VH-VL binders against q9vpl3. Designs and how they scored, part 170

Target 1, 224 residues: q9vpl3
Amino acid sequence: RGKINIQRPKAPHYERARVVAVTQPKYPELPKAKSCFKTRAERTQQQQENPYNEIIAREVRNWLDHSRLVAFFHLSSITADDIFRVRVQLHKQNLHLKSYGSKIIEQAVKNTRYEAIVPLFHSNHCIVFSPDPEKTAALLRIVRRVPQMVLLGGIVEETMLSRNQLVAYAQMPGLHAVQAQLVQTLSQAPGHLIQQLQAHQNSFVQVLDVHAKNQMNEETPKST

## First folded at step 6 (VH-VL)

Design v39 (framework fv_cemiplimab)
Fold by ESMFold2-Fast, scan of step 6:
Structure v39 (fold): chain C 224 residues (1-224), chain A 122 residues (1-122), chain B 107 residues (1-107)
Amino acid sequence: as target 1 above (224 residues)
Amino acid sequence: EVQLLESGGVLVQPGGSLRLSCAASGFTFSNYAMTWVRQAPGKGLEWVSGISWSGGSTYFADSVKGRFTISRDNSKNTLYLQMNSLKGEDTAVYYCARDVFESDYGFYMDVWGQGTLVTVSS
Amino acid sequence: DIQMTQSPSSLSASVGDSITITCRASQSISTYLNWYQQKPGKAPNLLIYGASSLQSGVPSRFSGSGSGTDFTLTIRTLQPEDFATYYCQQGYSTPRTFGPGTVVDFR
């Protein structure tokens, strides 16, 4: 052992997002220490060494740095035309619907406090970003008409919220400062978010039972 | 060489206030969440408070909520714990620790300071 | 809050013995359990994270297992430097909580 993952990018500092949340998005290059050598394990994982994946992962981190609202959704089968219509409707409210591969999400949030979201992206998914947390109510109103999009949870003002907590946040009529205070209070609930994430994963396993059976019939079942 | 060094622990009277400091070196301080853990003489470990990389999110144990404040100065690589309305039960060695999160492993504390003793007594 | 319990509270052992310490959580914490070693007058040191992952530099005689609510720390072929207090800690939710500790004494 003694093997260390040399490609350990440090978590981006989110304080800047709070200061410039309403400013034009920045596109800072996420400089990697080019002098750091890659391990043999990393060499066998081409996705981590793919320049295209690194560029997209940097874009994801940029969205996280500038977004005061991030919402995570499971995405059931939906046509390209339907998702495009949803994306246009969201864009009018300064809500940006993005879809990224699970490995790109893992790469982007690795070594950050938000890494707990990674299991949500092992199936079909999408993320909505916004610099304006007051748009949470608008987001939920639009998504209610899209049964293929199932809210899993989100991040508001750097605080992870469960589905129910995010819904509660959206229903608050007060000023943004009052909403931020509630977010702090809700985020202190012990184990709530992780428990909800685990419950949803179990639901995915049940829904995908036929897929799991097919995998067990072909290969060693315990690794599935 | 990753290191954390606490300071500020002294004898204070009940109801008094005290600020502890933790100086970090050997790693990019601003990229890590930090935490304070205390240990009363001859007793076990008790988690006290945590803070995100930016200082935007803070967390407290019920025993100190409303009395303690955690903060950080990333330009000085320093973590702080402001303790107000101190009680005899707050007497303990206070450790600062680096709080790491990984999806496969959860939250764990991989680097600890030496500790600083706070005694609350008349 | 998640409550942690450890058993035994203390044990006496000799160099070369194999010992086991157990830790229980009041609710399921997946594999998000860590083990720390603390010697008298010193800060705690991380031994195992995520129930079974050995921290860099920790001897292979230390091993951890478990998931959900029940966890164990095993030390095979106890060495003189292993006489210390051992704590489990849940890394699942805030507040983080520690077990009460197990003191491993020389027999």
Scores: ipSAE 0.000, ipTM 0.433, lowest interface PAE 15.1, mean pLDDT 75

Design v4 (framework fv_cemiplimab)
Fold by ESMFold2-Fast, scan of step 6:
Structure v4 (fold): chain C 224 residues (1-224), chain A 122 residues (1-122), chain B 107 residues (1-107)
Amino acid sequence: as target 1 above (224 residues)
Amino acid sequence: EVQLLESGGVLVQPGGSLRLSCAASGFTFSNYAMTWVRQAPGKGLEWVSFISWSGGSTYFADSVKGRFTISRDNSKNTLYLQMNSLKGEDTAVYYCARDVYDSEGFLYFDYWGQGTLVTVSS
Amino acid sequence: DIQMTQSPSSLSASVGDSITITCRASQSISTYLNWYQQKPGKAPNLLIYGASSLQSGVPSRFSGSGSGTDFTLTIRTLQPEDFATYYCQQGYSTPRTFGPGTVVDFR
């Protein structure tokens, strides 16, 4: 249920403007000249008291308050045009792609049930939010065509799920009882689920390292 | 055909308690955060309380914090506002509203109920 | 808390007029401002969100603009059904706060 097509003003310009607004920087920049000569202590204090970080932390908390589906991805190098195209496709399905720094995520989830997710964001990442958990299947169909985005896991109905568990969830029929039973069963050991998500992330890094080594050993560059 | 219907508003004495209900239909209730907004007779709108889609996060206006509790039953598509230690200044029409956070990061109330009048007077 | 003010507090106008209502926030709220219309005895309804985005089903004669602390709602070619009270509301931070309202009456 994307909101792009629900308005009746000039549809193409309106749809473009809304999607562009989603991807454009919204936050004010700090003046560069004012930070020219700061001591290390002043820079540290300024970083801790940065109002920009609190604004983004509020945004993350708002997403968590309004989203039944949260999916975590590793993000490889991708062009601005490609990520914009992906955001447009996701937006049409009421799926919202966001990127936040690890420290900002930590500030947002501090003193909440989600504080345990912070270690998952040590690498380049992005997050997809949606109020509708039934959109998990649509999410996986879209990202299947985006090799730069690798699913790490997610949170559905406040339950942390690994990649394989999210794939299983997406394949379930749209029966509330069956999905509720899965969520209830998986919520029995949250510590173990977090360890599984971290282990899968580490396995992915290991696979990337092996792949890189194999490509180096092949020594066969391909020209355009 | 989103519909929200509040009920429970009555005359109650200062210090009393009252529970308001908001019945939702025409949308997947559990997908949305909800809010209560009140309006004293002849006055403007005042935000009262927020509840996340799961009920895991709740927020309150300072004027009602510690006295009011917000809750929801997603299986019954119903939102509640439990009001305790009622004061004369709590006299108002109480509106239930759907609280939306959109793709652009905007928070707004897109659908409102008809309102239910709570009068606190001796 | 972020305080919201509106001007004028009341306005008298005739059908066919174009009117402007202003809203001011006590601190910068970027574009996180919404406009609601309330007719006597009825619930408010959403007109504009995010300072300038028109809600589905709302006539194109309504428009919003502004950012930071100063915002405006404009109604072009006022119709009889537009005589109502208009409220601005910030969605920037908790607690959410409303302006005191602007009453648009017959002249």
Scores: ipSAE 0.330, ipTM 0.719, lowest interface PAE 3.5, mean pLDDT 80

Design v40 (framework fv_cemiplimab)
Fold by ESMFold2-Fast, scan of step 6:
Structure v40 (fold): chain C 224 residues (1-224), chain A 122 residues (1-122), chain B 107 residues (1-107)
Amino acid sequence: as target 1 above (224 residues)
Amino acid sequence: EVQLLESGGVLVQPGGSLRLSCAASGFTFSNYAMTWVRQAPGKGLEWVSGISWSGGSTYFADSVKGRFTISRDNSKNTLYLQMNSLKGEDTAVYYCARDVFESDYGLYMDVWGQGTLVTVSS
Amino acid sequence: DIQMTQSPSSLSASVGDSITITCRASQSISTYLNWYQQKPGKAPNLLIYGASSLQSGVPSRFSGSGSGTDFTLTIRTLQPEDFATYYCQQYYSTPRTFGPGTVVDFR
């Protein structure tokens, strides 16, 4: 008989195994887990029947079933080393950064109250899950230092929140009952919330397009 | 420290109803999905039902679909299993367990209650 | 519904022996398999998850391997507290299913 141990798997061991699994994909036909941009399931055409898609869709449902905090991000180009560092930092706070193709997300949320989030994933994205909604402040603090990750919105206590609402939630630590009432009230207008999230995503894409064009012009100006 | 305590197991007649309770302590109950697993006397384990952290998603084994309902009260740190139209085959020790999802493909039960015996007999 | 089978259904061993228990799934489940130990009159306890990951606090004499349909649990140098029933369990598909169990008795 050893000492009774109810501890979860040690963070260093878990972090290492998880990151290695993410950076070295095991399924050649599935989206490779190098970054949020490199997924085969982002194809716009309907995927042929693929048993792996159902397996991953079930994993997404498991994350939703075990997470009270879900945050959606637009992800700009990022190296494997940089995303690894971010994942390690997030994992120390019980925050789990994941990337899934849009078709897999659609399968996972089909016939659920979250089906409306599908349009958010038509561009480069990643998702952070946590069972602990109190970690929202920690999440925003960490992501503030990662310019490649732009918050689009999230789900807290099964209620969809815009970027601004999620930031407000993080800033109200002493008003748990008030926060719960606010979140519950917002759940009465999911179409409005998703439209706000979609608008933020579209605005960000427009800003990126303008910035890219300006950068290209600056790269080539006066080089005639 | 972390504990799950089942209660409610009694002798009940076929066709009857019974509600089992599972009291959780020593952890933030609302952060975990929960599950019920049963074991008939002298036989193996059978997964019965699961519930998400919020109660928004529930899952059942085919043998109990339409007869059993799983629910939870996060304010009371309590998990419930409502059993209706009980059959002799439902006679078993019922365990509640904490469901842990802590890796991309890991889903397991790390903490189990002591079990409560339900006997369905005339 | 994924059916799980275990072999042998029971085995007799002595303290210090090494034993292997086999678990088979009716279809490929990748590495989505857990192993649980149950002592008489007690609730089960988790030994291994994800086919090969040792749960914190479980002695290193326990190890798991396999993928797809065939899985093994190995107990190296049996101790008196290891005489119990062992169950494999898949979580690849709902409903989650357990094997029928393998009883490890001392001789």
Scores: ipSAE 0.034, ipTM 0.576, lowest interface PAE 7.1, mean pLDDT 78

Design v41 (framework fv_cemiplimab)
Fold by ESMFold2-Fast, scan of step 6:
Structure v41 (fold): chain C 224 residues (1-224), chain A 122 residues (1-122), chain B 107 residues (1-107)
Amino acid sequence: as target 1 above (224 residues)
Amino acid sequence: EVQLLESGGVLVQPGGSLRLSCAASGFTFSNYAMTWVRQAPGKGLEWVSGISWSGGSTYFADSVKGRFTISRDNSKNTLYLQMNSLKGEDTAVYYCARDVFESDYGLYMDVWGQGTLVTVSS
Amino acid sequence: DIQMTQSPSSLSASVGDSITITCRASQSISTYLNWYQQKPGKAPNLLIYGASSLQSGVPSRFSGSGSGTDFTLTIRTLQPEDFATYYCQQGYSWPRTFGPGTVVDFR
């Protein structure tokens, strides 16, 4: 459970997490079928309401301005209660789980170095933000128990990392060692890192497609 | 102990330049966005400038845009405000503050320095 | 820019009184409103963030409420150390803007 990792030295963050948990109405209340994924109706409404998209895009820019760690996930269907519990657990570690429509993300990252991430959000997704990159290990431990969340990749210290690179980052023995490795990673062509992040998302989508085909074939057995 | 200490405030002539510094201690400086807020003598608070945790994004009030530059050195735990083309209207106590964001609460400033007085006069 | 107004601009109160300060935004800012206290010659300190969340170390006699455009700060059983200037600040968008302040005097 990693209760030893509760942020006691950062009492204000811990106390804020408790206040948010106790005052549940401050969290967005989701329908039971709700996931980080938005319904078609909700996506259509957001496209229609461009002024609101700009307001929410400012929230995404605020997250980027205050976060050294950004992790991208594919999110499968999950109950409102389950995702709320995950949010509360992550919040105790100063990790903030959010979901935003692809148009909002596009507006937020337009004219920034992160424009290349937009294609990652064409499917069901959610994002975890944190000011503290040392929390990457805690993030992966928590998410390991949430099979509906699949890590696609992330941004650490303004460097785009693939799933495998982010997992490796989480297991490194300290921030200075990681900084040295990130310098080596940054020496590679930008397209290579973006391609790796996109490939992980595409590989996951392919796995889902194969699973869907197999399930459909099993439900309609061939007559002898 | 979490604290911010400003320095650099002096008397300067109109049209002059000045650089303010804000030294942070007791917390991981690079985990936070930072901001400058000023207060003219006997007047209220005015937000001046903000900077992201990395320094990659900077923001300015219209009254100082084009004249002021905000920067930070995370290795030295120090925030800077470079002020150029100073006007009498820039006379104020300048505070640095730690900037916090949470989507349920918005942007707020939880730790403030003691302030440094800048006087623009001939 | 979002414009902030406060009422009253100043008020006189006695120790033990309960006082209320109001803050209005020129457009809806949800609950993204903060309250700061500033004593003469000192830096401001955060009292309340997100309209109603009490900052750690701040006495429980302070409370905040409101959403949208109208917000209130209430101080119950006013103490001598509470005579100060109070500012509201919107944390909804940039540029961040402060109210003009409310001076609480003991006269």
Scores: ipSAE 0.474, ipTM 0.803, lowest interface PAE 2.8, mean pLDDT 80

Design v42 (framework fv_cemiplimab)
Fold by ESMFold2-Fast, scan of step 6:
Structure v42 (fold): chain C 224 residues (1-224), chain A 122 residues (1-122), chain B 107 residues (1-107)
Amino acid sequence: as target 1 above (224 residues)
Amino acid sequence: EVQLLESGGVLVQPGGSLRLSCAASGFTFSNYHMTWVRQAPGKGLEWVSGISWSGGSTYFADSVKGRFTISRDNSKNTLYLQMNSLKGEDTAVYYCARDVFESDYGLYMDVWGQGTLVTVSS
Amino acid sequence: DIQMTQSPSSLSASVGDSITITCRASQSISTYLNWYQQKPGKAPNLLIYGASSLQSGVPSRFSGSGSGTDFTLTIRTLQPEDFATYYCQQGYSTPRTFGPGTVVDFR
């Protein structure tokens, strides 16, 4: 039992992508069948089901407690087949992609040092967990090929990091002591980090609100 | 191969202090939450305390909160339980155990030490 | 705190018997329930985790079932080495809580 291949695709997927989707129910049941892609209706129903909310909130808290690396992403529209491919690549690196509703996240982090992350999850989101902080570089390498996933920030060794700080952490040598020193140095201004993470989320929401009118523009134009 | 070995259990007087140690071998100690579970003579199992893999988060049963402190040294693969203001009801065999979390299964303790007896009596 | 109860508190059985032990949680814990076996003078040993998953090296005669608040441990064709105390434990939340134990002894 040391090996759990949660997706376990059997046959080569040589035909059209949608044919693969049609055959998905024929795969062995996956105990860890979690995805960043859920319909709004499905999320709303899950959040309103009180026993489910409490159970999953405990699951999230357990993931946070047992993960040295937690990365937060905004998630744009993505197909089930595409997210499956990403999940498989992440799993090979001991990276676990999970999707949870914002109210579940709030319940999980309430009265913990991570309560400040709640505002990041007002939009579509997903989280990647790993027990190995050295996998941050592998995570960013995989995700850079997935434009639908936008890095918002993360937690490394129980320290909250902004997007830029997490990117900097990934570029450090694979020496644990050096990486730990960087995390300590970067964590010296936690209030500014939380505000920066929230500002990025707010900026992204503004861009989404304006996209229907024009290309990506700031709503408040700057002097030029 | 994968082993946990407790030490430090002795006879102490009420109000005294004692530090227990648990030496881990055969696995990457720093990847796991660790826990202490005790068992009073002729009684059942009682969870006492837990510590996250980094040592940054600690948890205690209400019966020991404020009196016991849990810590770990990942460079030495060792878990500690500092027990202060000991009471007669703290008399028990103390086990250290490795905590595992899996989203499908929750939290469970897959490896246990042999236990160390702490007796609190005059 | 989540309270755990077990029934029966003790059970006398013979080799070859099939026995069932029940465990109840004071609130729903999904499938986050574990079973441990403790032989006299020894440390506990994990038998089943997540209500029904058999730990590596544990004989197939042991099985678990249940979800929510009601759980069972079944031992088919009881062997001499199975005379022990069995504990259920919720892995849902902190503080972790154990059942009071069920003693399985020889009749």
Scores: ipSAE 0.006, ipTM 0.466, lowest interface PAE 12.1, mean pLDDT 76

Design v43 (framework fv_cemiplimab)
Fold by ESMFold2-Fast, scan of step 6:
Structure v43 (fold): chain C 224 residues (1-224), chain A 122 residues (1-122), chain B 107 residues (1-107)
Amino acid sequence: as target 1 above (224 residues)
Amino acid sequence: EVQLLESGGVLVQPGGSLRLSCAASGFTFSNYAMTWVRQAPGKGLEWVSGISWSGGSTYFADSVKGRFTISRDNSKNTLYLQMNSLKGEDTAVYYCARDVFESDWGLYMDVWGQGTLVTVSS
Amino acid sequence: DIQMTQSPSSLSASVGDSITITCRASQSISTYLNWYQQKPGKAPNLLIYGASSLQSGVPSRFSGSGSGTDFTLTIRTLQPEDFATYYCQQGYSTPRTFGPGTVVDFR
């Protein structure tokens, strides 16, 4: 039987390497600004080419396979703590707030009935998924208290709905048959719906611009 | 009460066909993706097939691909498994199960039917 | 396909014992592992989802842990109703795959 050695590997080699690492200059040889720019550019390039995008796209496809309600929002500047609180509130109602890059969404919906949504995600956005379309009313009630989230439209029972159509759907009684009929009645041709959603988004951009200017004036209202 | 009830399991000849049904009650069937899992006598569990909430996407294990089809009728709260070109290896108890997804937890099955026995024998 | 293995294939235990069952995936599956209990002649029952989340109605003596490729199910203070077969299942990708099962028998 061989000798049992429970001791660490040769301490001199290991400890010497660690001592050298600890005593090395704190900052890289390259200037911080140049090094930082390189690192950020590299991260962006790696993310775009990252094969892990397929794993995240699979997650989006799983959401679509398990969700009768998908709502699209423009997301303005919001603190991590605030969005976390909103996420928790939504989760209690089986509403799942997610953010995915536009290329990931494109990969997930390519060759599916949802491919038409891709143009909606060119700016800051978030998506709410739920298996239960009757939770649309709860969703709108919760996000009504979150001015940073602006409803753009959604998909209910595989039917693309504008903001106004989704609001109308939310106002229907919690009876599946009635809500299904409403979705069927309110549905529009894909081209026309996308045009309306983009028009609402363009109008929202204009409103956001005015609101942002007003907020900036409010943030720096003091003029002496 | 949330419940799934399978039916249709019988003795069939090799090369035969059979359709299994799974009746859902106590929950909104159309809100959930569904799956079929089988278990051969004295053996473990084997995932067979899955279907999205709308029926627009379907998935199959390699062992049944091309022979089995999965479908659903949300108006009747019923899931189906059409089995064609049956082999002795298809002999098993077939369970339907409610399929759940959440990004923090992945895919899991939270409600199972009691199972229906399919025997493929000459 | 992701292959799942369990150890042991069977174990004998007495009421009051604490037991551990292990499950290994052929590839990293994050925390996307579920545990099911199956009693003779009955359908499987979900015990734990997402490696460590206890299903509603499941006794707190059941616990799960692990990430990546190695996972464990622990039953502390084994009760008579716990003598059953236990299966792990990866929820990471389709096709979903199950471990071969672990039979927990009365000693």
Scores: ipSAE 0.598, ipTM 0.853, lowest interface PAE 2.1, mean pLDDT 81

